# VH-VL binders against q9umr5: the designs that were tried, part 41

Target 1, 268 residues: q9umr5
Amino acid sequence: SYKPVIVVHGLFDSSYSFRHLLEYINETHPGTVVTVLDLFDGRESLRPLWEQVQGFREAVVPIMAKAPQGVHLICYSQGGLVCRALLSVMDDHNVDSFISLSSPQMGQYGDTDYLKWLFPTSMRSNLYRICYSPWGQEFSICNYWHDPHHDDLYLNASSFLALINGERDHPNATVWRKNFLRVGHLVLIGGPDDGVITPWQSSFFGFYDANETVLEMEEQLVYLRDSFGLKTLLARGAIVRCPMAGISHTAWHSNRTLYETCIEPWLS

## First folded at step 16 (VH-VL)

Design gm5
Fold by OpenDDE, fold request of step 17:
Structure gm5 (fold): chain C 268 residues (1-268), chain A 123 residues (1-123), chain B 111 residues (1-111)
Amino acid sequence: as target 1 above (268 residues)
Amino acid sequence: QVQLVQSGAEVKKPGASVKVSCKVSGYTLTELSIHWVRQAPGKGLEWMGGFDPEDGEPVYAQRFQGRVTMTEDTSTDTAYMELSSLRSEDTAVYYCATVSYDWETGRYAFDYWGQGTMVTVSS
Amino acid sequence: QSVLTQPPSVSGAPGQRVTISCTGSSSNIGAGFQVNWYQQLPGTAPKLLIYGNSNRPSGVPDRFSGSKSGTSASLAITGLQAEDEADYYCQSYDISLSGWVFGGGTKLTVL
């Protein structure tokens, strides 16, 4: 019997957006109970990520309770951050594979269509003025905005990413790390042709330095300090990196080759 | 807002083909995703296929695979559904409808419908 | 044949509350796909009544409401009126069929 699969969507996604993924799973792993969590859809996906974490937590708890042997999480785009936070705050989760599907795990810093929609008169270089304000942090996108040129503002004003990364000290850092480390495998998926996640290496915990040079996961302070368990996970062979070229952001959940190569192996 | 006007009733013999048109107004065809749903007399609604609202590719119900073809003429804002190898069981009212995405709720629905086209298949 | 199961008929007196059930499975409603409801008056094309489980399009009275739980959905009509007499269909997406699916329809009679 296959473990249940829980799918967490991204910004403005519909459950319909994941039809192909579910069909792939149904075809290749018949009998798998797959559920796309139908929460915070559309405009509601702009709500603060901590609010989303709480809502999704309420939805996954019953599913996990019915699956004592464990579950798999497939979390797409913004959903990947929601899931990481979820696993950090839950001391009793039973997630076997956490599949981060093209998620800005180390944050976002780029001019994308969805950012332009939200901030039509703002440039990438000036978005920090909005995102690191109290009212800006009421929007999900700002919760993982990571301006490499305004690190102090990020560290002090980021109410979500900086906390789950352990980049800012907080009373729950040790516990959250412990909880996150309960995951069996962390599967990181992304690619250079994504077009939305910026830099695309963010899906692999890479990110810009102060000169906008992309550094790899192993060069990040969060890794070096093991602030939320990345170094520990890597050391025990629990991190899988699956980069793939030629896939746009909206196609990660609807590409058969990607599914077979990067997702399917972790659903057994 | 969106109006769908379908072609008139058709009477066909078994084995023949029928092509129903659906003219769009209010919006351009390129802005819409047209689907087809039929209803046999006294029966329920049955989805036949349409253009996927996310990737624009045509998708057909498994039951009609190989027998139905859906096309679009963007120059005239008209969608077409052709059903071949007609059988008596294909006698039904055929509807075109738009499947639209609501950004506020993140939902898809068949929000606008044509008036329907009666297709009768008889010997 | 309908993947979504509805009662063939329901009835109620004016002013009463009626409910129409839509029973799916883990391959559609249970998988997290949205449920829509359509009203079809006699001799007319279907009309969108409820979308996304519980949302009403403009012009639909608030006496119509939708809900979803588990593998099932429900349409509730309060303050039943004569003009509500129609066929009602639920609709969702099914992964086993790789397509949109409608319920078998429910004929609502206002007594």
Scores: ipSAE 0.929, ipTM 0.957, lowest interface PAE 0.4, mean pLDDT 95
Fold by ESMFold2, fold request of step 17:
Structure gm5 (fold): chain C 268 residues (1-268), chain A 123 residues (1-123), chain B 111 residues (1-111)
Amino acid sequence: as target 1 above (268 residues)
Amino acid sequence: QVQLVQSGAEVKKPGASVKVSCKVSGYTLTELSIHWVRQAPGKGLEWMGGFDPEDGEPVYAQRFQGRVTMTEDTSTDTAYMELSSLRSEDTAVYYCATVSYDWETGRYAFDYWGQGTMVTVSS
Amino acid sequence: QSVLTQPPSVSGAPGQRVTISCTGSSSNIGAGFQVNWYQQLPGTAPKLLIYGNSNRPSGVPDRFSGSKSGTSASLAITGLQAEDEADYYCQSYDISLSGWVFGGGTKLTVL
């Protein structure tokens, strides 16, 4: 019998966008209960990420309660950050596989159409002035904006990413790390042709240094300090990295080869 | 404003085929996803198939697989649904409708409908 | 056989409130798929009434409202008027059928 699967969508997304993924699961794991959380769709996906985390938390509680043997999370794009926060704040989660599907886990530093729509006079080099303000932090995209050239502003102003990464001291850091470490597997999925996540290696906890050179996960301070448990998970053999080229940002949940290679093996 | 104008009523014998057209005006067909829905007399709505917005290829409801073909002619902004091996149970009004994504709400809807085409199958 | 179940009929007096239920399953509404509602006046094409569970298109009066919970959805109509007499259909997506599905329809009679 298969564990239930919970799907958390990304920015300007809908449950319908995941119909192919759900169909793949139904074909390979018949009888599996799969739920795409139908919350914060469209413009509502721009609400502060902590607000979204609270709403998604309320939605997952009854699903987890009905499945004492555990559940799996598949979390796409912005949704992967929501899920990582969920795993930190829930002392009662029972997640086995956390599947992060092209999520900006170390942040975003790239111009996108949605960012241009929100802040039309800005580009990545000057967006820190907006995002690292109290007003900017009311938008989800700014909650994980990570300008490698203004790291001190990021560390001071980030209301979300710097906290869940353990990059800024806070009273819950130890508890959040403990909760996150209860996950069975962390499956990281992404690729160079994504076109939206910048750098695309953010999906694997890689990110730019001050010269915009990408440092891999094991070279990041958050890994080296084990600030939220990443080094511990890797040492347990609980981190799976599954890069795949040739997939654009909106196609990760509708590519059968990607599903079979990177997702299917972890849906026990 | 999008308008969908369908071809006129048809009477067919069992075993024949019917091809219903749906002409789009006010928008270009390549910007729209067209789906087909039928309604037998006194019965409810039944989805037959159409183009998924992201895929660009037809998807057909299981019960019509092998009997239905949906095509589009972008030079005339006209969508077509052809149903073969007609039976008396295929007597229905056939509708084309647009499936639109609303970025504000993140939702999909069948928002514009053609007037319907009555297809009667009798000997 | 509809996978979305609606009552065959409902009725109410002018000015009253009625609700129309739409019951699905774990393969459609319960999987997180949206619910849309359509109004069909006699002899006409269906008209979009509610989309994405609760959103009202421009031109639809605010006395029509929709909601979704668990595996079910509901359309509420307040301040009933004679012109509301019509058939009403819910719609969602179903994983098992790999397609869009409609409820069987509900005939609303205004007494």
Scores: ipSAE 0.782, ipTM 0.896, lowest interface PAE 1.1, mean pLDDT 92
Fold by OpenDDE, look of step 16:
Structure gm5 (fold): chain C 268 residues (1-268), chain A 123 residues (1-123), chain B 111 residues (1-111)
Amino acid sequence: as target 1 above (268 residues)
Amino acid sequence: QVQLVQSGAEVKKPGASVKVSCKVSGYTLTELSIHWVRQAPGKGLEWMGGFDPEDGEPVYAQRFQGRVTMTEDTSTDTAYMELSSLRSEDTAVYYCATVSYDWETGRYAFDYWGQGTMVTVSS
Amino acid sequence: QSVLTQPPSVSGAPGQRVTISCTGSSSNIGAGFQVNWYQQLPGTAPKLLIYGNSNRPSGVPDRFSGSKSGTSASLAITGLQAEDEADYYCQSYDISLSGWVFGGGTKLTVL
């Protein structure tokens, strides 16, 4: 039998948004128990990510308990960060494949249509001032805002991304790394035509330097220091990178070709 | 507020086709996703198909594929449902409805309904 | 025969509490799709009553409530009134059918 698949959504998503993905799985892997976790939907997706991690943890624990052979996680957009954190805090998870579907794994920065919708133009230029405040950190989006021009503020004020990345020292860093390394495979999916994840390479743990030059995963300090296990995972052949062009952000979960190429191989 | 006004009752013979209209007001058709649901006399609701609220493409229930066509005229804000090869089992009240997304709750629902169109198929 | 199973009928006296169950499967409610409820008064079109498992549209009294757990959903009506006599339908999305699905409907009689 196929291992259960757990889907974690992104900002303002509905379970309906994942209907095609579930249909693909049902068609190609009949009998698979697939569940989109119906938590923190709509506006509630703006809640702090640690709160979301706790909620989703409560939901996945019983699923994992019923699946001793393991489960697969498909985590979309913001959900990818939630899942990474989830796997970091759970010392007994049994995740075989963690599929990060167009997630800002190294954070978000820049002026995109997505940000235009959420923030007025006047706020976007100074978003670091908002996001790296105690008030800003109460919003999920700010929890992974990564301003390359204000690294000190990021490192000191980010209550989520900087911690799960091990960029800021904290007492759980070693344990979180150990927990995350329990994952069988880390499947990173994203592409240049996403239009929301900025830079799009963030889905592959790439990100801007101080000059807004995009550096690869292997050039990142978190990799070089193996702060949460990326270097170790890569060394053991556990990281899969699946870039695809021509896919907009809202289409990653509804593209058959993408599914067959980047998702399906890891659901066995 | 959205209002849906449907065309009048139809009487058809087996093998014929019927085309029901649904005129929208309050909002433009381009802002709405119209779906069709029918109900046989004394029976329950049955989804026939509609325009997907996310990608705008028409989607039909498997049972009606090849026999139903749903179209829209944006110039008149009117949606149409045509059902061909009619049989007695197609006798029902046909409803158009809007399927809308609520960003606050992250839900989709059939939030506005037409008054219904009775279609009778008899020899 | 409906993908979502409802009791064909329920009844209650004015002022009582009644519940209508909606039993789905792993291909719809159990897959994480939300449940909506509709009220259909005799001779009228259906009306949205509950959306997103437990939300009430404006104009729907708080004596109507919805819940979802596992592969099932439930509609509860407290303080039953004569005007509540109607047919009630649950609705969700089903991946096996690739479409929206309704329950078989429940006729509520107010005694």
Scores: ipSAE 0.927, ipTM 0.955, lowest interface PAE 0.4, mean pLDDT 95

Design gm8
Fold by ESMFold2, last read:
Structure gm8 (fold): chain C 268 residues (1-268), chain A 123 residues (1-123), chain B 111 residues (1-111)
Amino acid sequence: as target 1 above (268 residues)
Amino acid sequence: QVQLVQSGAEVKKPGASVKVSCKVSGYTFTEYSIHWVRQAPGKGLEWMGGFDPEDGEPVYAQRFQGRVTMTEDTSTDTAYMELSSLRSEDTAVYYCATVSYDWETGRYSFDYWGQGTMVTVSS
Amino acid sequence: QSVLTQPPSVSGAPGQRVTISCTGSSSNIGAGFQVNWYQQLPGTAPKLLIYGNSNRPSGVPDRFSGSKSGTSASLAITGLQAEDEADYYCQSYDISLSGWVFGGGTKLTVL
């Protein structure tokens, strides 16, 4: 009787990395159908996020069709942005819980090992030169790169994040907001010891101002303008914030306490 | 070149224990973990356990939990598998294999294998 | 009984195409876990042939290919050669067993 669970992975992930999460679900919710979408693995996770959204959409449609009562999404890291875009572009989705597991929902402004591998001569202060170009937007990382010191370039060049956040006008903004608002619950998970998501509050729709001071979700223009439905969801009591300290970026899906506290209650 | 060299064949009585070693050399690209797979005569492959490639903790197949211990000596690049309370059904070739992550594909594989160690359990 | 089901044997003439199936369930392949394939020549250790559903390690000829769909996977061998006569095993991860699992194996005979 439990709703099926769909898992969407992050950058350079393996479905194997989610084995513990799937085992926890199997133990606490026997009989639940759980699927880690086995697409865009390894280097393919660097493909443009809109391309990934299209591929993941094709994979979730048959799962949702077989579950008219609804499904849950658990979306990790970069996968949380894929899932938020799915909720916006699918006018027929039936997602109850959208569980965002340490995802850079307001963007990323941090140096990481995978950035060094991909752009070895760049640092966060100068990566905008690459990311805010047509060539840079062909990489998934650049689709959610958010340099607080080059906001004009971000707003102009972002092909993904600025659009799904409603920070740049586009013809689908009203429809995307309507579709996103059909979600039953938005569960935001992350914490200060993540070590990759920068600022870590991006997992809760917080982000830097021009002085690199973190503004909370309720202080963000996208919330205040309700550009894609955050204010409406919060007013409904549909947003759950579950911060947890002491968890590194690669451990969110393998921590039993995190699962029991932040995930398990939402897998009806 | 990568080589996994295992200790020699063993003959044991029921109820005894066996400890098989696996020395790794020449592995220079991705980080690896050692896993153990056995094969009874004329039968298929059976995963026994190993060190998880993501967190480095030993994990054992459920049927061997409580009978198997897997250890490593990083100073000699040698892994060990010890199986206790031996039965005749434990007669098999025991393989060690490296498990590694491929960044390009995002996948895990058992990419290099030892030559195998025959363990015979008979009265 | 293996959690991953393979036909016990397949055969083909030199130059032909053969396919070896690997049928799993919602607790392994169907949950999204990768499929690897191994070749075992008589009297030798297994050798990695395909990993991550369809990836070919260096030195494996391109006449070997793999695919995965739903709860099943398939290994295809084209241009069959006498030296392909071996046992073939598929492998995945299973959440109910909390571990890696191998198929029962398929003996390929080249006629």
Scores: ipSAE 0.836, ipTM 0.914, lowest interface PAE 0.8, mean pLDDT 92
Fold by OpenDDE, fold request of step 17:
Parts: structure tokens; sequence; C-alpha cells
Structure gm8 (fold): chain C 268 residues (1-268), chain A 123 residues (1-123), chain B 111 residues (1-111)
């Protein structure tokens, strides 16, 4: 039998948003138990990511317990960060494939319509004033806002991304790295035509330097220091990169070609 | 206030086609998606199809594929459901309904309903 | 016959609590899709009663509540009133059918 598949959604999503993905899985892998976790939907997806991690953890634990052979995670957009954190805090997870579907894994620093309506009085260059405040960190988006021009504020105020990246020292860094390294495969999916994830290379752990030049994963400090296990995973051949052009952000979970090329191979 | 006003009752022979209209007011088709649900006398609700609220494409229940066509006329704010090759078991009240996304709860539901159109298929 | 299974009928006296179950499967409720509930008074069109498992639209009394767990959902009505006599339908999305599905409906009788 196929391993269960757990789907974690992104900002303002509904379980309904993933109907095509589930239908594809049902068609190509009949008998697979697929579950979109119906938690933190809509506006609730703005809650702090650590709160979401705890909620999703409570939901996945019983699923994992019933699947001793392992499970697959498909985590979309913001959900990809939730899942990475989940795998970092769980010392007993049994995730075979962690599929990060167009997630801002190295953070977000963009000024798109998708984000502007949430912060109508803030521009990309000024959002740090809000996001790196105590009340700003109560919103999920701010938990992975990564301003390359205010690295000091990011490192000191980011209560989520900086921690799971191991960019700020904390007592659980070693354990979280160990836990995350339990994953069988890390499948990174994203593309240049996403339109939301900024830069789109963030889905592959690339990100801006201080001059807003995009550096690849291997040039990132988190990789060089192996702060949460990226270097180790790459060395093991456990990282799969699947870039695809022509896919908008809201289409990653509904495009059949993308599914067949980047997702389906890792559900066996 | 959103209102859906449907066309009047229809009586058809087996093999014929019926086209029911649903005029919408108080909103635009960009805000809501129209779906169709029927109910045979003394029976339950059955989803027939509608426009997907996320991509706007028409989707039909498998049972009616090839026999049902749903369209919208934006110039008149009217949605249409045409059912062909009518059978006696197609005798039912046909409802149009609006589906929208609630960003607060992340849900889709059938929020507003038309008054229904009785379609009788008999020899 | 219906993808979602409801009891054909339930009854209660005024002031009592009644519960209507909606049993699905791994292809709908169990897959994580939300459940909506509709009330249909005799001779009228259905009305949205509960959306997103447990939310009430404006105008729906707090006597009505919805819940979801596993592959099933439930509608609870407390302080039952004569005006609550109606048919009730649950609704969700099913991936095996690639479409919305309704329960078979439950006739609620107020004694």
Amino acid sequence: as target 1 above (268 residues)
Amino acid sequence: QVQLVQSGAEVKKPGASVKVSCKVSGYTFTEYSIHWVRQAPGKGLEWMGGFDPEDGEPVYAQRFQGRVTMTEDTSTDTAYMELSSLRSEDTAVYYCATVSYDWETGRYSFDYWGQGTMVTVSS
Amino acid sequence: QSVLTQPPSVSGAPGQRVTISCTGSSSNIGAGFQVNWYQQLPGTAPKLLIYGNSNRPSGVPDRFSGSKSGTSASLAITGLQAEDEADYYCQSYDISLSGWVFGGGTKLTVL
C-alpha cells in the first residue's frame, strides 16, 4: 500500500484549494490516504507560525502513529515553513518525502498585491518597521519576513525563520537539526513565474544579499554552516530541486504537468 | 442584497431539452460562482455542476456530463442551465445558487439560492 | 445511495437537544474538506445554516452548532423549537466524484 500523504496549506487557503492535487493522487496512486489538514484556514493562517506548528503537530502525530512505514508531506507556500519547523521540533517523525511546494524557505522580501492588501500602509522597504516589532511578529507573514537591508533586526526580532534556520543561537539548534535530518528526501519545487514568492529562488533556499543579488543555496550561511542540515542533506543526495517555469503561485497545487514531473515521483 | 430569480416552470417530453435561467442581482459574476442543484419530488438535494469558484471554469457532476451545459451572460447578469435528452427521472425542482469564498474562515458554501424551477418530464 | 450518510429522520420535544449525524469517507470529510449544513423548510429553497464545519451565518441562532471529526460531521440543535421542523442536509466535496456532494437529508420533527 502507498504511504499516507499529508497536505499542509498556505495563506488564506481552503481544503477545497487542493482538490485537484488530491484528485491527481487518487487517480495515480489509488488507495492512498490523503488528508488536507483543515486547520488555520482563511484568516486564521495569519496566526503566529509557532502556534500553527503546534496545531498541525497535534494533527499529524496520530496520522504518523497509524503509519509506521512512514508518511509523505506536501506543504504549500507558507505551509512549507510550517512543515520544516514541524520536522525540526519532532524527534520521532517518520516523514519519507517532504515536498516543499513553492515555499518561501529562505523568507519573503517582496511587494506583491498578494501582500500589499495585508499591509496597505507599508512598502516593501519599510515593512521591517512593522514585522520586526513585537506586535508584528504576531502575524505569520512577519515570521518569515527577511529584509536583506536590515539583517540585524531580522536576526534579533524574527521569532520563527531565524530560529528554524539556526541563524540565531538557541538551545534547541542541535536537536532541531538532528530531527530535521530524519527526513528521507527534501523535494524543493518553485519557479520564476510564481509572482508571489520573492525572490522565487527562496523556494530553493536562495535569497538576496545586501545588494539584492540573489545567491544560491550553496552560498547561504545556513548551508555553509549546515545550521539545520542542508549541507548534510545535499551530501546524502536527499535534496531534489524541481524548478518549473510558467506556473503562477496559485497553480502549483493544480497543474497536472507539475504534479507528474515534480510531485508524483516521490509518492511511491 | 443578493437575489436569484429563476425562470418559470417547464413541462417537457422525454428526449427534449430544457433551459432554465437564473437572473442575479446585487452582485457580479466575478464575486460569486453560480451552481445548480436539483431536487426530485420527496427526495434530497443533488449537485449538478457549476462554475468553479477558484478558476471560473464550468464543472459538471459525472452523472450529467455530456447532457448538461451551464453558461453565463454577463450582459444580462443571467446564468443558464440546459439539460438535454430529458427523462422522467429528471422531473425535479432545479435551483441555482451562489458560491463564494469567505476569507475569514477559508470556506466555500452555497450562500444564496433561487426560488427553484419545477421541470416536469412526462409523456 | 448518497455519498454522505444522514439518518432519514430525527425527532424531539420543544426545548430538547437533537443531533443529526453526517457520515462521510476518506474521499470527502476524511480528506479534510469542510462541511456545510442547509435547512430546508417545507415548500421552500434550502438555506445556508452552517458553513465551514461550525460557523453560523448572520441570522442563524446560536442554538444551531456544527462540528467535524474524522470522517463525520454533526449538527446539534439545542432548545428545539417548532419552527425548527424542516429537512437538514450536510454538504462537502468528494475527490472520487470530483464534485460537491450532499447528504441524503434528515427530516426533523418537533413533537
Scores: ipSAE 0.932, ipTM 0.956, lowest interface PAE 0.4, mean pLDDT 95
Fold by OpenDDE, fold request of step 17:
Structure gm8 (fold): chain C 268 residues (1-268), chain A 123 residues (1-123), chain B 111 residues (1-111)
Amino acid sequence: as target 1 above (268 residues)
Amino acid sequence: QVQLVQSGAEVKKPGASVKVSCKVSGYTFTEYSIHWVRQAPGKGLEWMGGFDPEDGEPVYAQRFQGRVTMTEDTSTDTAYMELSSLRSEDTAVYYCATVSYDWETGRYSFDYWGQGTMVTVSS
Amino acid sequence: QSVLTQPPSVSGAPGQRVTISCTGSSSNIGAGFQVNWYQQLPGTAPKLLIYGNSNRPSGVPDRFSGSKSGTSASLAITGLQAEDEADYYCQSYDISLSGWVFGGGTKLTVL
């Protein structure tokens, strides 16, 4: 039988948003137990990511317990960060494939309609004033805001991304790395036509330098220092990169070609 | 605020087609999606299809595939449901309903309903 | 024959608490899809009663409550009143049918 699939959604999503993905899985892998975790939907998805991690952890633990052979995680957008953190704090997870579906894994620094809607009075260049405050860090978006022009503020004020990346020293860094490395495969999915994830390479752990030049995963300090295990995962062939053009952010979970090319191979 | 007013009762013969209208007020088709649900006399609710609230594409229940057509006229704020090859089993009250997205909870639901249109299919 | 299973009927006396169950499967409620509830008074169109498992629209009294667990959902009515006599339907999305599905409906009688 197929391993259970757990789906974690992004901002303002509902389980309904993933109907096509579940239908694809049901069609191509009949008998698969697929569950979209119906937590932190809508406005609640703006709550601090650590709170979300705790909630989702409570939901996945029973599922994992019933699946001794392992489970697959499909985590979309913001959900990808939640899942990465989840795998970092869980010393007993049994995740075979962690599929990061268009997630800002290396953070977000963009002035998109998506961001403007959430912060109408803020622009990309000034959002650091809000996000790197204690008040700002109470919102999920700010938990992975990564301003390349204010690295000092990011490193000191980011209560989520900087920690799970191991960019700021903390007492759990070694343990979190060990836990995350329990994953069988890390499948990174994203593309240049996403329109929301900025830069889109963030889905592949690429990101801006101080001049807003996009550097690849292998050029990132988190990789070079192997702060949370990326270098180790790559070395053992556990990282899969699946870029695809022509897909908007809201279509990653509803595109058949994308599913067949980037998701389905890792559900067997 | 939102109201759905449906067309009047219809009597049709087997093999004929029926087209029910649903005039909407208080919102635009960009804000809500129209779905159709029918109810045979003394029976439960049955979803027939509608416009997907996320991508706006029409989606029909498998049972009615090839026999039902749902359309919208934005100029008149009217939605239509046409059912062809009518049979006695199609005798029912047909409802149009709005499916809305709640941003606070991220939920979809059938918020507003028309008054219903009785369609009788008899020889 | 409905994808979601409800008891055909339930009854209670005024002031009592009644519950209506909605049993689904791994292809709908168990897959994580939300459950909505509708009230249909005799001779009228259905009315949204509960949305998103446990939320009440404006105008719905707090004596109506919804919950979801596993593959099932439940509607609870406390302080039962004569005006609550109606048919109640649960609703969800089913991936095997690629569409919305309703329960068979439950007739609530107030004794």
Scores: ipSAE 0.929, ipTM 0.955, lowest interface PAE 0.4, mean pLDDT 95

